VHH binders against E3 ubiquitin-protein ligase UPL5 (UPL5). Designs and how they scored, part 17

Target 1, 342 residues: E3 ubiquitin-protein ligase UPL5 (UPL5), of Arabidopsis thaliana (Mouse-ear cress) (q9su29r532to873)
Amino acid sequence: SPEALHGGLFMEFKNEEATGPGVLREWFYLVCQEIFNPKNTLFLRSADDFRRFSPNPASKVDPLHPDFFEFTGRVIALALMHKVQVGVLFDRVFFLQLAGLKISLEDIKDTDRIMYNSCKQILEMDPEFFDSNAGLGLTFVLETEELGKRDTIELCPDGKLKAVNSKNRKQYVDLLIERRFATPILEQVKQFSRGFTDMLSHSVPPRSFFKRLYLEDLDGMLRGGENPISIDDWKAHTEYNGFKETDRQIDWFWKILKKMTEEEQRSILFFWTSNKFVPVEGFRGLSSKLYIYRLYEANDRLPLSHTCFYRLCIPRYPTITLMEQRLRLIAQDHVSSSFGKW
Key: E = the ipSAE of ESMFold2; O = the ipSAE of OpenDDE; V2 = 0.75 times the mean of E and O plus 0.25 times the DockQ between their complexes.

## First folded at step 4 (VHH)

Design t39 (from t4 with S30D S105N T107S G108T F110L; framework vhh_ozoralizumab_d1; at its last look DockQ between E and O 0.01; V2 from the best seeds 0.00; counts 0 for: pae E 15.7 > 2, placed apart)
Fold by ESMFold2, look of step 5:
Structure t39 (fold): chain B 342 residues (1-342), chain A 123 residues (1-123)
Amino acid sequence: as target 1 above (342 residues)
Amino acid sequence: EVQLVESGGGLVQPGGSLRLSCAASGFTFDDYAMYWVRQAPGKGLEWVSEINSGGSSTKYPDSVKGRFTISRDNAKNTLYLQMNSLRPEDTAVYYCAKEGLRYFNPSTYLDYRGQGTLVTVSS
């Protein structure tokens, strides 16, 4: 399906000039779902934080893997430029490499907790005890297994002959971390960075962009915040057409939304805007204000939406009970946009 | 090939007891110290118990001392952990480990431990 991803991007670039923001957002969301789909083996979820993705070192068996990572870099850069939340979190090690920052022992805590704890013990062990046990028999090597074949990698020249002791154990840990976590994905990071740079209006190196962020900032930009949705903030960023702000129906609408579960609220937001998540700065971070438009026929119709313009269209419902029933019905379909007028 | 197979985990009420077993093969079991280690969800690996090759010396961290007992049967190549007075914080995947495995040797990335056995302590 890598070929389908290339074809889809090529098709969208040719058509994007005539396409509204909502259709482009849907395209990015679908493409990212395919890229980060575990079945495609381009990315892996972190073992110790299943919310996060990192490049799969084994993706190198596909001769097209450089193209796929370059494409992914372009997609992510475009998503950030268009403020599209694609529902992806990056592993800390991957983020730091994009930022051009060194990987420390503390940075692998959520990537490989077993190795984190082992290395921490080696560094904190009493020096005399450590040395009297021949450095636990350690030398400057890393053992790996690839496709059933075990390899021994020397961490420095003559590493197999260099014993670890209390005086050099920090160097050993530093080299081990670099070779285990940074080196295996170096090419994938390089290709991602090329694609990312290609999409910037002024060729800003990816390191400059990512260095200015904390990981939590990037999380907010790509996946959206995990904080409860503020209904008051939502209301403050909504305008009306065919309704007055003081109308009974508008009062009912916001009361119903306040009573809904967070999952239901996210479904309504998605139906309205094609965004499932609010940016970390709240509704202020969306690209446009939201709108509630009146439908002038059939006072019992389901809501419609035009997600490209952040427009929710509802009739003048005669009762709060009917409005609630209709809103809960559209909240049940987490992926549908078939009710919108275009 | 070294193999370690843990068993005996399950769901248990607070204050209850479980006995874990570890069947060992592929090495001379009675030549090595053996360990139990555990990993709670989202937490690091914690050493739980150690026993010498002959079984004459045992060690425990304060978190489990007096509640857990490690033992071994060298004739059957089997390691045991008796866990009494279990608490919710004992919930974890429990692994047996051979001397020189990952817990004490991070350079051996492909270490000799089993798949582990899950212990859940909950009401």
Scores: ipSAE 0.000, ipTM 0.182, lowest interface PAE 15.7, mean pLDDT 77
Fold by OpenDDE, look of step 5:
Structure t39 (fold): chain B 342 residues (1-342), chain A 123 residues (1-123)
Amino acid sequence: as target 1 above (342 residues)
Amino acid sequence: EVQLVESGGGLVQPGGSLRLSCAASGFTFDDYAMYWVRQAPGKGLEWVSEINSGGSSTKYPDSVKGRFTISRDNAKNTLYLQMNSLRPEDTAVYYCAKEGLRYFNPSTYLDYRGQGTLVTVSS
């Protein structure tokens, strides 16, 4: 029950004995990856930014549609409550809808450039000229073309009979934007909000939560910082057990990380902590320091991690080459996210 | 998909010997330490043997030390357990297990194990 979730979450993977905060973080990440997978058609990538997601209007065809979005709302709320960056960004229109804010013409500038320009021209045209030209023949309708079929949607009662003029063109544009961008996802927004609210205290409406944020704030909360991972910051927030900072293995470790791609670095971080992303504050924003422990096993053994404790265990590798080989192995996706995905 | 297939189990008399094999596939076998674990009826999972990725290091609990020998053939992607001087208390389902790399619970050290092979030691 939602109430039970407020008291703390204990996640368990099927056929796994692992439990704890690391499991929870992993769960959030994996679940969000599935929810926002384009193959599942619940969400669409935004046209202007492929990193951002909006509800798929076509998802309504699924009878479980309401449940999916409610569930998504719950998951996102929980992720935020637990300060887990799941790496998902919301489309601006979707965000505005969640906040209960009206979508303005400027909000769609990058989403639909053609419509933006058209609407802007309508609004900026000389009133006398506009009216003398019969409002360009526009009426309060939205024309849609899908799969070669043209459809006309009235923006208001008897919109087909209502001409656009210099006096009502603002209203026309507002209704056009609302019908094109807000109305199609209204139900999904409602369901999402319901789920989201279930996880919040009864005293805070979801709209209030989002209304108090800028989109960038939400981005930071969900994905963390936009900057590349700072190895120096990472190092500064790492402690050692069984190693000295001056040990050659530690030097090698950080040298290897510096040579890695951003994706590889994130994979290592995820392997280490079950965090894929770093908070906007950097590594200081994490719940604890990171730890490198010496693994007192065979010196060719792979590193292992205790994600609940932000602990990475590394053997005393005899060469930097071996260390690099082993670290690159654990940086592979199938290894870094190994729970149940073998 | 990771697959571990154990074989070689059966009925043996006390003092007898048995050799178990495990065929591994779906992962780079020579990168991972491998384990044998066993589960007796009504008991929990017990660690039986460990071998590092290269086969140069092995470990055993006191319960089987001197009697069991773990080995591996990386070219064949196969793990072995030679069991000598078998005792009734060795009766269990024996599992081949791959090294676990990520732990949410420190007590968990295994990522994956096969279906197991039954070893019964009885007169």
Scores: ipSAE 0.101, ipTM 0.605, lowest interface PAE 2.1, mean pLDDT 87
Fold by ESMFold2-Fast, scan of step 4:
Structure t39 (fold): chain B 342 residues (1-342), chain A 123 residues (1-123)
Amino acid sequence: as target 1 above (342 residues)
Amino acid sequence: EVQLVESGGGLVQPGGSLRLSCAASGFTFDDYAMYWVRQAPGKGLEWVSEINSGGSSTKYPDSVKGRFTISRDNAKNTLYLQMNSLRPEDTAVYYCAKEGLRYFNPSTYLDYRGQGTLVTVSS
């Protein structure tokens, strides 16, 4: 619910261990789960890429939406400062508005492919053909469907009466994109930027942050990269408690991981850290080292993890076959999402 | 100017196979969804298959599902329709169609079609 973002969630940590990067990562996880929950109306998933989020225009119905977007901006800035992967991606249109840039036709290609293709065709049609067909009957209006009701928004005065032709079609497309994507979320973007900027004013020049990035750079910071995982890089950033790096079980562990498919490796990473992706710069980009802890209980026990502390707990398995069986079990998608994590 | 040129039609016996091709030019082929539609003698246009711009998603009506396969080669600007287990009711002129102005008028997507290739299924 929205009230959890203002107070209730913060009270959960009063009786917790109050220090360390693991506690901080758990806080970000819980807060972002609430903020980006589709049920609380702050953000919408993009139609052509459900992994990406943009502010919900309908959020304006709630008088408190400015406070929520300011808070969200602060949370995201704080996560970036602490190198915490929050596991969300932003829509290109939202990213560009945060950078203070105008949205071009090319920028909506992944946001609304149907609109992109239709507008591109309008601009690329032969001028004489376009005009001979009366601009295909188009006028300077944006047609919207909200809550099952169709409304018509004029892009200019008397837009319903103004025909699109070869001389004004570029202006038509520019206005259509602005009114469809930029105008409905101006307040949300403003409040998010306010919170984001205020937080960063103590660390980096806030005015240039989004302008110096490509969307893919921000994706890497917020979620991590999609490149195949380097097991050698993973091993180089892993420390041990109760094992020596030279132990046969540790050698077996890394050999098993190298033999796994990319999907299995991502499942192990998710079990261990609650993230499926590595930062774009590799494991050095994580806020802390990863750890393999020895369990001193039964030598055939399934692995456990404490994801907020990047801790994987395994017993001293007697054979490589048993270790592989146990690791493959936790690598299964349905198992790695909940089993053995705390 | 958008040009779509279909080929590969002909006479085939029931249970036979044909592969149709569509050579596309005058637009960025890999940006647009592509369609196959057909018109049987004395009947209206019938949708046969859809493929998205990247080739990863395809759709078929129940009448051809499991028998027909749409595919595309974006490097060659070519659309294909593999037709297997052909039936007399598949007799029609087959048209390659480019995605139209779907955002403004969904019905205009069929306006960008070629001249067609005749498929006759008869013994």
Scores: ipSAE 0.401, ipTM 0.681, lowest interface PAE 1.9, mean pLDDT 82
ESMFold2 (binder alone), look of step 5: mean pLDDT 80; pTM 0.815

Design t4 (from t1, 19 letters changed; framework vhh_ozoralizumab_d1)
Fold by ESMFold2-Fast, scan of step 4:
Structure t4 (fold): chain B 342 residues (1-342), chain A 123 residues (1-123)
Amino acid sequence: as target 1 above (342 residues)
Amino acid sequence: EVQLVESGGGLVQPGGSLRLSCAASGFTFSDYAMYWVRQAPGKGLEWVSEINSGGSSTKYPDSVKGRFTISRDNAKNTLYLQMNSLRPEDTAVYYCAKEGLRYFSPTGYFDYRGQGTLVTVSS
């Protein structure tokens, strides 16, 4: 059970604290690989950073999920207490929920860009224009769609009858964000927090602990420094269309990538996938393989990408020098960071 | 105040080229996807091209694919449409459009503020 496993972990720490730290680090790594495995229904990867996890709303299909989240809270608290890096990071929304903080519009900017842009437009629209268009026909409801079936969730009592206008649109956006991101994982957050508090003294309650940190502070505690990208692992999970793996251009591509700085490699990854970081298990953790597609355009053209399909499109460059020049241009941080999901 | 001001339209012979421009103001241009849409005489609005906020991804309908190229200059808050191999059926008023309320309306994916620019492809 989670409680029995927790007891075993505590005894292991007591026996191994003065012994090599490798055994403890291996144990935490293995336990967290099981907990944060995407095949397990407990956690989902963040769409914008494959290192980050949030509770899976669908975990409720398992009646034991409260016990698993409580156990996870205990494991994380114990790792933090002993300064052991567990190799996973938390999604910003999950972090804010643990801190007991309200999720703002800016907090979902990278999580759901379409929702962010639409809500920002609603808030920035001229009040007279917004009201003259009857709040664009919006009411205090959240529309949901699962497997082609649409449901309507009221954000407040009689929400389907309450029109959005220039005076209540901020409240509307706040409630919409809460219902979309916070409410679906509320029980999981509560159980995690309960397990977390049970491991810490009453002098460090969980909200106080997380509320005093920036997400980046917690990142340092949980994972430490950024892990270098394995180019060999990247290559092993890449397929080709319009090129053969044995083509000299493909050989050049991987040689150039290996020579790049870590920052440049992360910029290339972002351009290709809309993510700067690889999952903790490596490229095998991606939902799809990566693809290098041949562009049948001018041989000096800049690379293009279709991030939804993990496709990098390049022409058949005539020289390694030209390919390197083009790849380094798209690897400039300000260029890569402008490329996001639609 | 959000403003989109189109320019560059005119009369051109079949097979000719035109470059349309759209000057954007009143919003953070680099945060939004942009579109070109057109309306031919007596017809409805037709989507012509789209470009994401950073300019790395573009899409076109088959009717203009290979002939039209959308691009943007985020430093200048300007959207462009390069139109090559123009045909009489490309005759329309061309509108620059900003990404609309896509989260709330699957059919309302863009927003237009300007009067457009007329492109006439004749003789």
Scores: ipSAE 0.217, ipTM 0.549, lowest interface PAE 3.5, mean pLDDT 80

Design t40 (from t3 with D31Y G100H S105G P106S; framework vhh_brivekimig_d4)
Fold by ESMFold2-Fast, scan of step 4:
Structure t40 (fold): chain B 342 residues (1-342), chain A 123 residues (1-123)
Amino acid sequence: as target 1 above (342 residues)
Amino acid sequence: EVQLVESGGGVVQPGGSLRLSCAASGFTFSYYAMSWVRQAPGKGPEWVSSISGSGGSTLYADSVKGRFTISRDNSKNTLYLQMNSLRPEDTALYYCAKEHLRYFGSTGYFDYSSQGTLVTVSS
């Protein structure tokens, strides 16, 4: 239990801190497996990168959550001091908050691509066009979602009544990003930082430590190297509806995917699942198997996806060349088409 | 505004059955996939089941496959979860969720109920 991890396992580590690196590595692995378990309320896997974690805003329903985040900060500081790789990555937004840096639009590009594209379009739209369309009907509000509660949050006083226009849209985007990503986990970040500072130095804020790093440096320290997507593992966790595994179109699909760059493969995975990365344990760590469904429509139509079902829907393409063209196109367009379909 | 209202929860003995309902309003129900998500006390959310907008396709978590059946009545804007052979580990708050509208100002993958319905499988 988290209480056992906070009390028992941490005490055991302190009692055995002179023990060899193998015992320390096992202890950190076990503790982090429990802390970063998606079935625990402390952390959530990032929506677009299953390797990364950020504090769960809903963790505050547990009265012990401040102690758990402080303990987590202590554990991560100890792992860094002892150069132990704990096997987890932090979300970019969480990293920036630990560094005490403002979250910019570019910083959420991989965390929330849909929001990034929407905000980018709002900021880049011609001012006269934007204003003539009444700021696209936008007001200074953010809709937020936690299981058990859905709220509409005003970004400023009377935000429900304040229209977004070409003169205030940058302020709108800045406030939206802050309220969406920073504010909901502010207390969790504070408690983590307290534990982290207590272990490294009572005098040096954790922001000083994180400010000197790139996210990729921290990634290397916490998990080690980045692994490419295993297409064989992907195929092993994929089932078919309207196709047989032996169909030539299915053989073409996997051949095309193997020839794609890692960026293209991640784009296909995102179109299919709304996630660009697989869990550390591979495709078996996904909440469902993946499915390729046959569309009984025109043989040249673009693929569709139902991401909540992990479904990719494709027609019976007549040639490998046409299939490749359509797959490469959705790798570019699956996110850009979200604007104007609000 | 999207509204989802769950009902049908209660206390049941192991091996018993319950039928959950979710009344939906504020959107064109038949155009959106719907899901059931549950959260046990002190644990993170767990996806349970999903159904397509037409009702032609369903998916289930391995933990409930063969025991739970998801269905919908688009004429009544209502989602259902028939739960059979209930186990103590099925004890949780159950939430109805709509497929997320990919529009500006939304924060979630799903639009969800604010209340949920409690299922307790006791003794």
Scores: ipSAE 0.000, ipTM 0.111, lowest interface PAE 22.8, mean pLDDT 76

Design t5 (framework vhh_7b18_3)
Fold by ESMFold2-Fast, scan of step 4:
Structure t5 (fold): chain B 342 residues (1-342), chain A 122 residues (1-122)
Amino acid sequence: as target 1 above (342 residues)
Amino acid sequence: QVQLVETGGGLVQPGGSLRLSCAASGFTFSDYAMGWARQVPGKGLEWVSYISSGGSTEYQDSVKGRFTISRDNAKSTVYLQMNSLKPEDTAVYYCAKEGLRYFSPTGYFDYWGQGTQVTVSS
């Protein structure tokens, strides 16, 4: 049980000097790797940053989830008190809720870009045009779909009957963001905060602690600095279709990637997966293996990617020079952000 | 070299008052939140009060209305005015630095001082 595991960590902490200086840090790291494991239903890994986690709304299916979140709060508080870097980062939305701060539209830009763009369009549309088009037919509801079944959640009493107009659209967007991101994990946040406060001997409210910090400050406490990408680890978690691992083009690919700057490597990773950062445990932490697929088109074609499948598609380039030129092109910001993704 | 030096502790009768001072050096004092924590004999550390770089204050419920935290940025000093002292306030009081620095992690309970003993007894 979480309480039993917590008791074990407390015993190790009391005997740290007898077991060596790294033992306590190892236990916190391992415990957090289990808690924040995506295979468990407690936390979800952020799509735009594989290092970051947010509570899973679906954790409610486990009747013990309140105890797990309370335990997690205790573990994080204890780690912070002793300056132990646990190797886990928090999603911005989760961080803001812990700080008791309102989630703004700008805060969800990287979390849900489609929703961000839609809400921005609603707020920036000319008032007369918006009202002349009956608020685009919008009402104070959030529509969701699961397994082909559409559900409607009212954002306010009688929200299904309340039309969005130029005078209330800011309220609509605020409520939509709250219902989408804050409300579904409210219980998890409360239980985490209870555990966090309990370990701090009730001296300071959790909101006071988190409100003092920028997300980057908390990042430093929990993980420290950014780590370089291991190309050998990346290669070890990559499979091939239309190429053999022993093919000269595959050898060229990894040699080119290894000699690229860290920023170029992160751009290639982003093009391939829509993420610039590797999970704390390395490429094994990804939900799937990465794939290099052969394109049977022109041999000088730029790479393509299917990011939802971690698939990079390249032709059988005739020279290492040409491959390097093509990979460096997709590593540039103006190319990698929009080219060849489907 | 970060250093915090606490002064002002001592023996006082129940209902009496003491003012603790903490002189800070080795960092840009005005950029950091400061606080006071105490350790009752045989128990763990507990936070008493804190003051943000902007001057916002917060207190533990058991001391609210009796203790007042303040700071003097020109003197790089934080104070704790303790009124209506009770026997249960007997503890070693530590000046603590809680800081937010870009690219520099800080622990939640960073106490850097040597502490000053407060004894409330008849």
Scores: ipSAE 0.000, ipTM 0.100, lowest interface PAE 23.2, mean pLDDT 76

Design t6 (framework vhh_8pnl_2)
Fold by ESMFold2-Fast, scan of step 4:
Structure t6 (fold): chain B 342 residues (1-342), chain A 122 residues (1-122)
Amino acid sequence: as target 1 above (342 residues)
Amino acid sequence: QGQLVESGGGLVQPGGSLRLSCADAGFTFSDYAMAWYRQAPGKERELVARISSGGSTNYADFVKGRFTISRDNAKSTLYLQMNSLKPEDTAMYYCAKEGLRYFSPTGYFDYWGQGTRVTVSA
């Protein structure tokens, strides 16, 4: 499905200038739904917010990816010129890259909470304690794991031999953030910026446009309003294993979820899927259906989840009161590495 | 910056109760999971109870139903209420703050207190 984006989108865009303003709005919506479709390899949805997008480092598998990112830059520039809300948001890191700004630790707080917390603790440790424990064995490397394969990326020359200590830990954290978030999408950002600049004005750099905005300003220009989660839509896209849809526990589950606040519902969604927000098109926009699996262990245990499969695992709770207590406990824990989340 | 400081240990008769406290200073207490560990003389340190940042709790089988872990994020303090104490509960009790999970998915414990002694004897 990634290869389907090339020729057709380019031809549609080239013919666009012939259409009137009212027709353009539907065209932008449809084109952006195709460009930002997670089934295509151009963009990834943010881990904590399915409304937000960042370039996919893996887009390099398509030889035409530079043309696609340039085209996307042109589309977004044109939408902004015509004041069309296209229904997509940018990830904070992508926005900062477009503005030519350095990514700080605070900028990744919502993007990667675990990394944020770990790096903050490294920086806040007592210097003598940190050094007496040999910088906790850390060296100037970024550890990566993809499909069970571990790789090590050096953050500086001979980084695997350079120990982290109280004197260089700020530099370590800065380099770690840059390599993790900025470097992998650098070429995609450049191509997007070329298309964006060429459409708006060749004489005005894209950095000057984005640097004048807060992320919230750009959000308003691109998306429009927030919507609450539809529990009926959520239920319609959920299947069961070890339970029947007619089971009393399943009825209880949806009743409890409907009684929860929006914040609690988003917390349950995060525990289940590692995402707090639903795509603008609803649950149909998710890469898979959601599943509730039965646990055959103790009937009072906490729920578990396998987020990559959108699987929530619960026992056959004996009472609605117990189920509600267990669900409310997991609703208060947003960390992706939290107890019972795999 | 900061140290975990445990308090509330002491000598009690079998069947008695104690409440342990752990004060955290200089770090973001509310964002991290906290745990109580214990180490009896000549034995390895073992997990007693854990509480997530959101308040979800887990207990070792040997204390389930007798001990209750809780936290007060406003006071940056962790508690362990110990009821129906047994001689086998005699140990040094340690407060631990889980950190560095990005660098150690197995739950590296970044911060440890110096412990508080609990003795259960007739």
Scores: ipSAE 0.000, ipTM 0.228, lowest interface PAE 14.6, mean pLDDT 77

Design t7 (framework vhh_8emy_2)
Fold by ESMFold2-Fast, scan of step 4:
Structure t7 (fold): chain B 342 residues (1-342), chain A 124 residues (1-124)
Amino acid sequence: as target 1 above (342 residues)
Amino acid sequence: QVQLQESGGGLVQPGSSLRLSCAASGFTFSDYAMHWVRQAPGKGPEWVSSISGSGGSTNYATSVKGRFSISRDNPSKTLYLQMNSLRPEDSAVYYCAKEGLRYFDWSTGYFDYRGQGTQVTVSS
């Protein structure tokens, strides 16, 4: 299965490349969509940003997982060399490991907020209070859950007997983060790096390449936030319920969107779908069509959205001016992130 | 529509300080890393400094480390470069750049400059 997937994708790549560069871009997107599919158990989605992926520690149950990670490294290197946007993003922790950088507490804030908050509390607690409560009973161990089973890993020799106190809690947190996030995927990172280096003809080692970037730079290279959104493509993949495509309000809607800045357009897209970015093949690459539903409540209310269904709900606004005011309000960061969205 | 507007350059004596600003518009500023790049007459572009989208991570070229400080104010969508202990070799046009712009090439240090740049001249 793993061998078949690797061989099949490689043959498909050779065939697509022979037909020209336009076909090559779609091939990279489709290959990466398959590699980063959670069903394949190679990568896990980040909890706070479903676009982001990190290697799955459990991938080691498949003896061929090293071949898959090496292949992934080759694909990503080739995409970067040809400036192809593959439609997937890396988790911050995975990025830092590729760069050979230490993972700090701040780096796991979006990856694991529960652990971030716990570690921050440990470090910020009053020293006298912490010590008088025996370091909250903490010892130099990491508890892990694997297949619903609790396991204990010692962070240092005899860690189960070493108490955490106000003088060693920084060291405890550093070791805890290393063992939780870096150590479990060392082999996957190593194999990815091998494939990456091979494709660059040994010109630039992966750590040298990645440490010259920020995560946001790699994001732009892989998913391409720099590309403007095609409003015509957006409209072509939108259907209506309670409105006719010929309705005045629908014409106003698309006219307003076309006049908005890229930042405003991405805020509207985020409000509507919980995503700021369009797949490299355009709106046809989304899992569903988008829908504009008529809301039969007050004619002046803010838009609502059901992001799981790509559904934007708006009333029959009486004027283009009012519609524009309402759309610009949801395009503001403080409104688009929480209000009118479910 | 991405727009970057640099300001704050000028003519100063060696040892002086300047603060450069870059006003950004047309994109979600906090989602992108920002960079300062300079180009002296007759020379290629030189990367100077970078800052992550959150402002939590910064990097500096060896030639400016300890003298320059990069910072950003995400609410006002402004990037800054505080330049201290200026030297004649710091004379250049300074550009702010957004990563992920068209034709970025990290291996060569070239960026697609949207702004007009701001001239810094350090001479007695």
Scores: ipSAE 0.000, ipTM 0.168, lowest interface PAE 20.5, mean pLDDT 77

